# Designs tried in a protein design chat: VHH binders against q9y6x5. Part 261

Target 1, 379 residues: q9y6x5
Amino acid sequence: LPPKLLLVSFDGFRADYLKNYEFPHLQNFIKEGVLVEHVKNVFITKTFPNHYSIVTGLYEESHGIVANSMYDAVTKKHFSDSNDKDPFWWNEAVPIWVTNQLQENRSSAAAMWPGTDVPIHDTISSYFMNYNSSVSFEERLNNITMWLNNSNPPVTFATLYWEEPDASGHKYGPEDKENMSRVLKKIDDLIGDLVQRLKMLGLWENLNVIITSDHGMTQCSQDRLINLDSCIDHSYYTLIDLSPVAAILPKINRTEVYNKLKNCSPHMNVYLKEDIPNRFYYQHNDRIQPIILVADEGWTIVLNESSQKLGDHGYDNSLPSMHPFLAAHGPAFHKGYKHSTINIVDIYPMMCHILGLKPHPNNGTFGHTKCLLVDQWCI
Below, E stands for the ipSAE of ESMFold2; O stands for the ipSAE of OpenDDE; V2 stands for 0.75 times the mean of E and O plus 0.25 times the DockQ between their complexes.

## First folded at step 11 (VHH)

Design S1 (framework vhh_8dlx_2; at its last look DockQ between E and O 0.61; V2 from the best seeds 0.00; counts 0 for: pae E 2.5 > 2)
Fold by ESMFold2, look of step 11:
Structure S1 (fold): chain B 379 residues (1-379), chain A 125 residues (1-125)
Amino acid sequence: as target 1 above (379 residues)
Amino acid sequence: EVQLVESGGGVVQPGRSLRLSCAASGFTFDDYAMHWVRQAPGKGLEWIGNIYESGSKFYNPSLKSLVTISRDDSTNTLYLQMNSLRAEDTAIYYCARGYTVWLRSGEYQTKFDYWGKGTLVTVSS
């Protein structure tokens, strides 16, 4: 029987929540499996880019989903949360569910992972749910388990996405212990429900399960705002994305726009595209705008308006606050092993190995994850 | 039945201060964000600010120095303190119950499901 894999994301699950809050169900999952304490994600540390990096093994410049809001000057196309279905945006890479179901005798299932309701390279997940945030975790889980049990050809790769703790992290901020404790307890209960449902349906023993996230969350404040309108008239540029990494398309000479912005705030770095630090791997794509502004941790770039976010993400990917975790359980994984860190792009070649798939060219390193796997020698 | 009842409006001289109240009933006040919105004669609605159940406050930047929003969960009451009133602050002031829809992008949309009838504030000599 081909190995099966369920990939689960709880959006915005900061790695150190595991140390700072109680997770009896997740800790049981970890105890019988593996943990990676910090996953270094890709810049920018936003939802759509990092979910696509997990399933492609590519940096954002290579897979083309470079932000949650994008603009393509040639086609005049816009990408946003409400306008994400055009395959144009997604076709610069091949995600693992496409590779999986195009190989013989396999299908893929998806419950709302970003991109799974888009026909990428004319291929949509074999079974999927259209994105709808109103659909409960229980219904998403019911569909996924039904497809894992009842499909021909069998579903060998499935994804499951949940919006929390990201939404609550934005609302309360990660430092609000009272509210975040309540939120994270609900998340742990959902993990308990997931494991119990898999056991009840006879899936638990032969299914590999990865529980991970796309990014963390840092504390913001109304006292840490960078008001662009105080530095530059908005008529001089088109704003493609705002915070914490602003994407600026100049309407006048680029150097003039840069000079107006470079001293706007000591809490913001201003980069011409060619000057973006190489360690970001965020330069070689036409969707990356000529000027980007990168706020310091916990600072919010605004126009002349208030921001109601008390937590945010998207900052420098070297920041521990931006890092999620990864936990995994199943026949492919050791039991009771903890690993300190991997890169988020390393998840893709590991998943390909588990599924017996040939990975597309990617930025991940299989060697970084081999100690998690029972079939590998860990020196 | 959800009810929101504003009070404290009236005629006030320029430069003076005024405190508006909103008495809430028919729901668990502690679980909801509360908002103040105003409408000047012949104008559209202008959002003043809000206060979340957590106590976090947010204001329209153009009004931020002029107003303070507070809530008393023990009396289910929302307050708007306005200082240094000007003729342009003449408006009907509404309280509203809201909820926030958080998007995958990390952005948010605020929706209002219940409104008070409003209280008129007239700033004149």
Scores: ipSAE 0.452, ipTM 0.752, lowest interface PAE 2.5, mean pLDDT 93
Fold by OpenDDE, look of step 11:
Parts: structure tokens; sequence; C-alpha cells
Structure S1 (fold): chain B 379 residues (1-379), chain A 125 residues (1-125)
């Protein structure tokens, strides 16, 4: 049988949720498969950038989705959650579903994974759903599994995306044990539904399934705010992105703007674009603005408006609170194996290997995932 | 019919405190976030703060030290406590029913669907 792979993302599933809450269905999934306890994601630790890194194996500076909100100074185009359909933003990389789709006797399917409802390099999955937050997980799951089971040419790669626990994390904060317990229980139940559906269709034994997330969540507070308006007038810059990593487009001399911001708060680092730390791999793209502000963990950058979030993400990608997990099951994976850490970009070459695809140049290291795979030596 | 009725406004001297009330009716008060907004003469609307159904509170950073928002769900009443009032705090104060739209990116939008008629606060010596 041709190898098949389903990639599932639960947005904003912090890795340590697995330690602090009960997940009977997910734990059973892990028991029969593999677990990577912590996945180091890419900076900035936001939804669109990290989801695209998973499927390209690239740092944000390389694949061009550098934030959830972007601005291109040359074309004057804007990118946002409500304006993400222009291939211009996605075409700096080739995601795995496109690579797979272009293969003979193969097709790709997608249920609302970021970028999957956009033609990238003039290619779109044979089966996809336009993003609609109102569509239930069940409907998404039904479509994906139907396509995996009955398509011709066969769907060999599919993606499934769900907005929780991210939305709830923002609303309640990750430290709200009562509300988050309820939310995470629902997520576990959905995983149960997924497994049951696959078993019912006879796909469970032959389908490779990866369950992962793009980022974690940190607790925010009204007591930890950085007000930019106290440091600089709005007339001196355009705000492209706000918190926890602000992207600043100066309207006056960049140095002057920088000088007004550099000491704004002891809980915020201010970088000229050329001075952004190398470890972020967040410098070599025109879509990165001339100045970026990076708030410390749990701090929120605001204007003369208060944040409505009790949880947020986007912070330094070295912070454990920003890290998701990865679990996997299927013929390609060991059973009962746990691994400590990988980089999120490592997922791409692994997926390519599983599917027998030639990977595009990427920043992932296949060696980091060898121990997860039954056909590889774990050295 | 949804109704919001502000009260407690009036003329007050600088440095004094004032407590505004907003009486809500016509909807399940406990299910909604409530906001305070003000409009000074000749100026636009300024968001003061809100209180969620959960009890979580958020304030405009510019006003945080001067205001406290609370709610009594048993009486369907929203409150705004203002301290150390200044001349620049002269405005019509509105209560509004709001809701937050959460986007998949983590961004959010705050929307208001109902407003009170407002109560005038004049700070003058």
Amino acid sequence: as target 1 above (379 residues)
Amino acid sequence: EVQLVESGGGVVQPGRSLRLSCAASGFTFDDYAMHWVRQAPGKGLEWIGNIYESGSKFYNPSLKSLVTISRDDSTNTLYLQMNSLRAEDTAIYYCARGYTVWLRSGEYQTKFDYWGKGTLVTVSS
C-alpha cells in the first residue's frame, strides 16, 4: 500500500498540558505510537508562521510567513488572519501538500490548515475546505477521512486543523485550571473520535497519523503591560504587529524611533532588524520590519488600550511555555517510544521520508527524528 | 428589549470621587462582558475598561490607576468607580454590552451591540 500520512494540529496545545491534565485518548494514542515531549518551534511563536514551518521545514525568514500580520513595503500589501488568500505571501516556499499533489497517482487533502485554501505555486490540494471557524471538528474529520478512504487518485497526504485549545487559552489563560480542564477534555474526546473514525474505516493500521501543535500559551496579566504610547508618539511609526513581538515601521528616522523605544521597558528588548539575535533565524526577509520589539514572557505590549487576553503566545521560542508536543502513530513509527525534544522544522523531512517525497531544501534535520521511525537506525 | 441605563453622573469638584451605575435589563446579564466608554466634549470615544462574565477586568492603561469596574450579577448592575477626578475627565460616560470575537491567529475583536444613553460627568471647581 502506498504510504499515507494525516497531519493534525490542535492550535496552541502547550506541551506541559500533557503533564498537568489527563488525556486518556491521547495517552492511548501515544502508548501505541511515539511522543516527542517538547517541540521547539520557530520564532515568532505564532500560528501562521509555525504551521507553515511544519509543512516546509523552513524558518520564518525563509518561507516568508513571518507573522500573523505582515506588511510588504514594495507592494503595499497587508497580510492578516482575515486577509491570507493572496498567493504572494505563500509562494516563497513549497509546502509538502503541494509537493505531494504534484506526484503522479497521488493527491492531497486539507481541512483548514493555514495556507491550504490558497493556490501556492499555482497548485492547490485536490480536496480542501475553505477556512470557516464555524465548521465542527466532526465535519472536518468526516471530510478528511472520506477523502483518505475513497479518492482517486488516492489521497496520500492530508491535514486537519482545529482552533482549540488556543482560543480558550487566550480567553481564560493557561493557568485557569477549571476552564482549561474542561477545554482540554474536549480536545481529548476529539482525539478519541479521530481514532474511532479511523478504526471504523479500517484506516488505523495503515495510516500514519501525526498529532501536533504550533505553539503553547503563557499566562498574561493586566499587571504586566508595556505601553508604547508612553515612549513614542503614534505619528512617528506604523504598527504592523503588536504583541508580544511588535513590528515597527518608522515614519521618521529609524534611529530616532529606536532611541525612543530602546529604554521603554525593562521587560522588552528592542532590536534593529540587523541586530536581531541569530538564534531566532528572523532577519533575512524583507517582510520583517526595521524595528522589532520583543516582550518578556507574560508581558503584553499595548497602546492606550488594554489587552483582552489572559493568555498569549509569540514569545521567545526557547521558552518552554511556547513549546508544543508531537505524537504519532502508524506503520512508520515505533510503539511506546518517547523522545525529549526536536525542532519543529524537523517534522518536514520526516514527513517527506514517510511519504517517499524528495524534500525541498529545508532547515530540518532528518537525524533528529530517526529514533521515531521503524525503518531507521537510532544512533 | 435590551436596555442599559447609566446613572450617578453630575457635577463634581476636582480631586473627588464618583461612582457610576449601569442598570441592565432585557438579557441574561451574566453571559456578557460589560464595558465603560466615555466621550469628552469635542473628542472621540475613549474606552475605559471592561469586566467579563468571568469577573476578569481590563482597563485602559491611561486610566487604570483612577478607575475600578465591578459588577453585581444578582442585580444586573455594572459599576464604575472613579477617583481623583480631573477636569479632563469631564465627559458623557456610557455603558455598553460587548462580546469578543477570537480569531484563529490569536487576534481578537471587541464588539459592542448595545449602548446606554450615557450619563454626564462634569468636573469643575
Scores: ipSAE 0.207, ipTM 0.616, lowest interface PAE 1.9, mean pLDDT 94
ESMFold2 (binder alone), look of step 11: mean pLDDT 81; pTM 0.789

Design S2 (framework vhh_8dlx_2; at its last look DockQ between E and O 0.88; V2 from the best seeds 0.00; counts 0 for: pae E 2.3 > 2)
Fold by OpenDDE, look of step 11:
Structure S2 (fold): chain B 379 residues (1-379), chain A 125 residues (1-125)
Amino acid sequence: as target 1 above (379 residues)
Amino acid sequence: EVQLVESGGGVVQPGRSLRLSCAASGFTFDDYAMHWVRQAPGKGLEWIGNIYESGSTFYNPSLKSLVTISRDDSTNTLYLQMNSLRAEDTAIYYCARGETVWLRSGEYQTKFDYWGKGTLVTVSS
């Protein structure tokens, strides 16, 4: 049988949730497979950028999805959660489902993974769902497993996306033990449903499954706010993205805007685009705005308004609170193996290897995942 | 049937305090975020603040120093404490049941599905 891979994302699943909460189903999944305890994601640590990094192996500056909200100065186009369907934003890279889809006797499927309902390089998965947050996990799972089981050409790569625990993390904050316990139990139950469904269909032993996430969640507070209006008049700039990484498009001299913002708060770093730290790999793209503001962990950048978030993400990708995990099961993976850390961009070359695809140029290192794979040497 | 009934309004002098109540019925009160909204004469609706089912409160920045929202889930009652009232605080005050919709971007939208009939607060010397 041709190798098959299902990539599952639970949005905003912080890595240390595994240590602080109980996950009977996920732990069983891990016991029969592998675990990477911490995945260092890409900067900024947001949903669209990191999901695209997983499937391209590229830093954000390279694949062009540099935020959940973007502006292109040349075309005057905007990108947002409600406006993500223009291939213009996605075409700076080739995601793995496109590569797979273009292979002979193979097809791709997707259940609401970011970018999967957009034709990229004039290619879209043979089977996909338009994004709709109201669609249940069960329905998404049913479609994905149906396609994996009954399609011709066979679906050999599929993606499945779920919005929790991210939404709840924002609402309750990650430190709310009571509410987050409830939320995370539901997530574990969904994983149980996934495993059970695969077993029922006879897919479990032959399907490679990766369960991962795009980012974590940090605790926020109404007492940790950075009000930009206290530092600069809003008429002097356009806000492209707000918190915790603000993207600033000056309407006046950039230096003047910078000077007004550079000392706005001791809990915020202000960068000219050319001065963004190299470790972020967040500089070489026209979609990155001239000035970037980066709030410290747990601080929220606001205008003259309040925020109802008690948790947030998007911060420095070196922060443990921003890191997701990766678990995997299937014929390609060892059983009962735990690994400390990988980079999120390392997932792409691994997936390509599993599927027998030639990877596009990427920033991942296949060597980082060798210990997870049964057909590789681990040193 | 969902019902929200505001009370506690009336005429009050500037500088005084007032506590409004909202009695909720017809739904599981402790499962929902509740909001206070007001409408001054000739003006649009102004959001005052809310309280989540978790007890977390959020306020309009322009009013934060003057208002406190609380809830009693045992009695299905929402409260709005207002201090140092001014003439500009004259308005009809509404309680509303709200749902927060969270987007993948991390942004959120608040939807109000039920409103009370409101209670009039008049601040005058």
Scores: ipSAE 0.585, ipTM 0.821, lowest interface PAE 0.8, mean pLDDT 95
Fold by ESMFold2, look of step 11:
Structure S2 (fold): chain B 379 residues (1-379), chain A 125 residues (1-125)
Amino acid sequence: as target 1 above (379 residues)
Amino acid sequence: EVQLVESGGGVVQPGRSLRLSCAASGFTFDDYAMHWVRQAPGKGLEWIGNIYESGSTFYNPSLKSLVTISRDDSTNTLYLQMNSLRAEDTAIYYCARGETVWLRSGEYQTKFDYWGKGTLVTVSS
């Protein structure tokens, strides 16, 4: 029987929270499994792109979810958190739950992972919850464990998404020790509840569990704003996404728009699409706009308005503050092993290996993760 | 029953300062962000700013240098300090309780669920 895998994301969980805060339950999870201390995510370091990169193994330019806000000029379609269900946006890749449930005698289950309530390639997760942020972690976990235990064909791949510590990270900023300590303690308690639930249901010994995140969080300030309206008249462009990576669709000659923006702030880099650094792997998709603006860490691009964000993400993926972690436990994984870093796109081929799935073409490297796995010769 | 009661309004001469208060009752004040909003005659609502439970403040950029928001959680009171008042600052000033909803996209929305009845400030010679 194929092994089972539960993939869990705690949104916005910065890797160094593990060393700066107490996590008794997560540390026990790691002690009996594996830890990857830093996961290098994809640029832009945002929620929708990085969750889709985990489950497809692709850079954003290749899977088509290039930001949390997108526009397609040919179809005139818009993508946003509140308008994310059109398969058009998701169909440039095949996520692992689709591949999994198309195998004989397999199902997939999902509690709120981005894209799992969308019929991608006419295939929606076999069991899923429509996204609703008001649904408690306990209810999400109860549904997932019920589906893992009681489904025919059996659920072999399941996902679980939780909005914290991202929401609190935006609200307080990662440097607010008092508030973030309370938030992160609650997260650790949820991890304890997860492990306890799996043990009580007899799942713990034979289920592979990955606990990871999509990105980190950096401190912002009302003293670090870039006011775009002070540099360019709003009528010269359409704004597709704002901060910390702005996506600019020129309404006039794009070189003229570029020149108006080029020296707007020393804390912002302005790129023509063809000049976006190759290391971003963020160029070859029509959804990437002709001009992007990339704010420096901790800077916020605004349109003559305040920003309530005391923490943010989306910055350059080379920044340690943008990196999440990965922990895993189960029969496929070593016990007590720590690994320094992988790329977020490496998670997909590893998951395919664990599940016995043929991966679609992707940007991950299986060799980067094979030392985590008991059935592999580590080099 | 949630109640928000503004006070401290009245007629004030140009160039003077004024401090408005908002007394809150019927809820746990310490758990909520609080806002000031104004409406000048013949105009729509204008957000002035807010203060979070943590004490963090955010302001309308057009008003940032002219106003200061503070709160006293021990007395459940919200304050608006306004300086160098001008005739154009004549408005009804409201306090409001707000909830900032943080979306998984990293965006946020503020929803105001309770409002005071307002206090009139008239800046006139």
Scores: ipSAE 0.468, ipTM 0.739, lowest interface PAE 2.3, mean pLDDT 93
ESMFold2 (binder alone), look of step 11: mean pLDDT 80; pTM 0.784

Design S3 (framework vhh_8dlx_2; at its last look DockQ between E and O 0.93; V2 from the best seeds 0.66)
Fold by OpenDDE, look of step 11:
Structure S3 (fold): chain B 379 residues (1-379), chain A 125 residues (1-125)
Amino acid sequence: as target 1 above (379 residues)
Amino acid sequence: EVQLVESGGGVVQPGRSLRLSCAASGFTFDDYAMHWVRQAPGKGLEWIGNIYESGSKFYNPSLKSLVTISRDDSTNTLYLQMNSLRAEDTAIYYCARGETVWLRSGEYQTKFDYWGKGTLVTVSS
């Protein structure tokens, strides 16, 4: 049988949740497969950028999805959660589902993974769902598993996306043990449903499954706010993205805007685009604005308004609170193996290997995942 | 049937304090965030603040120093404590049931699905 791979994302699942909460179903999944305890994601640590990095193996500056909110100065186009359907934003890279879809006797499927309901390079998955947050996990799972089981040409790569525990993390904060325990239990139950469904369909032994996330969540507070209006008049700039990484488009001299912001808060670093630290790999794209503000962990950048978030993400990708995990099961993976850390961009060459696809140029290192795979030597 | 009933309004002198109540019925009160909203004469609706089912409170920055929101889930009651009242605080005060919709971007929207009839607060010397 041709190799098959299901990639599942639970948005905002912080890695240390696994240590602090009980996950009977997920732990069983891990016991029969592999675990990467921490995945270092890409900067900015936001949903759209990191999901696209998983499936392209590229840093954000390279694949062009540099934030959840973007602005292109040449075309005057805007990108947002409600405006993400223009291929213009996605076409700077080739995601794995497109590569797979273009292969003979193969097809791709997607249940609401970012970018999967957009034709990229004039290609879209044979089976996909338009994004709708109201659609249940069960319905998404039913569609994905149906496609994996009954499609011709066969679906060999599928994605499944779920919005939790990210939404709840924002609402309650990750340190709310009572509410987050409830939320995370539901997530574990969904994983149980996934495994059960695959077993019932006879897919479990032959399907490779990766369960991962795009980012973690840090605790925020109403007492840790950075008010930009106290530092600069809003008429002097356009805000493209706000917190915790603000993207600033100056309406006056850039240097003047920079000077007004550079000392705005001791809990915020201000960068000219050319001075953004190299370790972020967040410089070489026109969609990155001239000035970037980066709040310290747990601090929120605001205008003269309140924020109702008790948790947030998007911070420095070196912070443990921003890191997700990766678990996997299937014929390609070992059983009962744990690995400490990989980079999120390393997932792409691994997936390509599993599927027998030639990877596009990427920033991942296949060597980082060799120990997870049964057909590779582990050094 | 969902019902919200505000009480405690009336005429009060500037500088005084007032406590409003909102009695909720017809739904599981503990599961919902509750909001206070006011409308001054000739003006639009102004959001005052809310309290989540978790107990977390959020306020309009312009009013934060003057108001306190609380809830008693055992009695299905929402409260608004107002201090140092001014003439400009004259308004009809509404309690509302609200749902927060979270987007993938991390942004959120608040939807109000039920409102009380409101209680009039008049601040006058």
Scores: ipSAE 0.680, ipTM 0.868, lowest interface PAE 0.8, mean pLDDT 95
Fold by ESMFold2-Fast, scan of step 13:
Structure S3 (fold): chain B 379 residues (1-379), chain A 125 residues (1-125)
Amino acid sequence: as target 1 above (379 residues)
Amino acid sequence: EVQLVESGGGVVQPGRSLRLSCAASGFTFDDYAMHWVRQAPGKGLEWIGNIYESGSKFYNPSLKSLVTISRDDSTNTLYLQMNSLRAEDTAIYYCARGETVWLRSGEYQTKFDYWGKGTLVTVSS
């Protein structure tokens, strides 16, 4: 039988939530599977960029989804979470579901993973749901399990995306133990429902399941705001993205805009595109604007307006608060093994190995995930 | 059946303080975020601030030092305390129920579904 993989993302699931809250269903999953305690995501630590990095194994400068809000100066196109269906934005990489469908004559299925409702290189996921936040986890799970059990060619790669705990992390902040405890308990119950559904349908024993996330969450405050309007007049630039990484397109001389911004706040770094630190791997793409501003952890950039964000992400990817975790269970994975850290780009070549696919050139290192897999030698 | 009723408006002298109330009925008050919004004569709507069901408060930066929003969930009442009133604060003040929707991007949108009729505040000598 061909190997099968279900990739599940709970948006904004900070790795250290596992140490500060109880997850009985997730812990039972891990006991008979593997846990990677920290996944070092790509910069910027945002939803669309990191979800695409998971399924391509590429840094954002290479796959082209460089932010949740983007501008292309040549075509004058804008990208946002309400305008994300133009294939133009997604065509700089080949995600794993496309490779799965083209290399092995297999099907892919998707419940709301970013990019799966868009034709990429003229190939759309064999089965998919158009993005709609009002669709319940149960309905997404019902569709995925139906497709995994009843498709020809067989569905061998499936994805499932859920918006929490990111939405609640933004609303309450990760330090609100009372509200976050309730939210995380509900997520753990959804994991229990997932496992139970797979068992009842006879899928559990032969299915590889990965549970992961795109980023973490850090505490923000109304006392930690950077008012960009106090730095520079709106007539001097077009704002492409705001916080915590601001993307600035100058309307006047770039150096003049840079000089107005460079010393405005001790709590943000101002970079000309060519001066962005190499460790970010965030420079070589036309969608990266001429000037970027990077706020310090927990600081929010605003335009003389209040921010209702008590939690946020997008910050420096070296920060542990920005890291998600990865848990996995199934025939490909060891039982009861814990690993400290992998890079988020390493997930793609590991998934290609499990599915028997030839990976496209990527930034991941298969060796980093070998200790998780039963068919590999671990040092 | 949802009803929001503002009270406490009237004529007040410059430099004085005033507290507005909003009595809510027909829904589970402690499950919703509540907002204050005003409209000065010949101007558009101006958001003053809100208070979440969790008690978290957010204000228009231009008004932050002049106003305080609070709620009493035991009496289903929303309050707006205004200090150091100026002629520019003359407006109709509205109580509104709004749901904050968080998008995948981490951005948010407020959807207002119910409004009170408003209470007039006139700052004049």
Scores: ipSAE 0.690, ipTM 0.860, lowest interface PAE 1.2, mean pLDDT 93
Fold by ESMFold2, look of step 14:
Structure S3 (fold): chain B 379 residues (1-379), chain A 125 residues (1-125)
Amino acid sequence: as target 1 above (379 residues)
Amino acid sequence: EVQLVESGGGVVQPGRSLRLSCAASGFTFDDYAMHWVRQAPGKGLEWIGNIYESGSKFYNPSLKSLVTISRDDSTNTLYLQMNSLRAEDTAIYYCARGETVWLRSGEYQTKFDYWGKGTLVTVSS
């Protein structure tokens, strides 16, 4: 009776993979639903920030997850992939699963979406899995579908996160057709398994499902390295994050550190925090460090070490290579409709509408997604 | 039982070349990344480089011009070609099987789960 929504992320799924590779199962999903061909994500185009932007509708400067590696000078706290559970980092926003489960007779479920195993505003997802990359897609799906079918109060919002094709994109690079074809076929098979499971459990016709991603992937090369150690001594700064957007905390005068870096490479832009382009919406948070370095597409910032990354993301969010897609199916969505682009922050107010939730203040525009929805007039 | 057996070490003159081999058994060789690591007298371990099952190769930048790694999946053999050897290249050379784990953050970790016993290379005139 109440509307239900499953939000699925396949990490690092570049939008143009849909055109360049075969996805019989995903294409069937799209045929019976909607597709947004390109989703313009938020800068920096990294995993934790963009997953939180989807579920809060906020730019990174507003929700406070500004990178995959962060430092807070007041509390001396560090954030990383292995140190992400302190609510301090997440409490600058209210994600949709918190808002959802605080409604009367509703609960939320989560299979490893970033932040869902953290008690944000003293509220953790009603049902959740602690993050563990070793847990199979099948087990994540089984838990989510069990919770969708068997919970009281009912689960009305659920999330599911999968690490591919991001991991393989880093390993091989998006231009390695042989290896990426194999990887993407496996992902399409997982999408087929998801749809088949939902059909077998009687969920398919009445559950709204969004399949999306946080960012794309660009090709890197050992011939495109920017070696910071050739430009500046380690003793002059603390490195908070490295590549492709380096976060630099000066240990000496900030202007002196900036001057040592500004001509380090023609393939890297060096910004004082106040000079970060306005179009990034990436300035007004204390977690953004005084100096950031932004590599050109396909360039990798390194110290005096090798990099094994043949693909990466985090670059300028205007780059098509950084953009994911969004596909959706369910009673809220049209069938057979394709839309060119939305902003990733637009997903939040759309999800709130589908679930009948009052959105918190956010940066999304509901009007951008109206044409996807059967209950809205599309002009 | 996983086994890695290095061979081809010995005493060589400075400026000469050597090719080391690592014979692998007890696992599906072509499913794994393989690594070379060395340890000079009185020093710690130094990673030389690797070769993935895909054929992609990565090297320690300080050694890149001196070494070449290759693999032959039909014979389950890993190779290290070393050129223009110097006295500082005197070391025990190990082959290792590694697993590279890619994190959500886009970073990676390499763990070496099996090692050979090593082969000694002495560069001396």
Scores: ipSAE 0.531, ipTM 0.783, lowest interface PAE 1.9, mean pLDDT 93
ESMFold2, look of step 11: ipSAE 0.513; ipTM 0.770
ESMFold2 (binder alone), look of step 11: mean pLDDT 79; pTM 0.775
ESMFold2 (binder alone), look of step 14: mean pLDDT 80; pTM 0.784
OpenDDE, look of step 14: ipSAE 0.618; ipTM 0.832

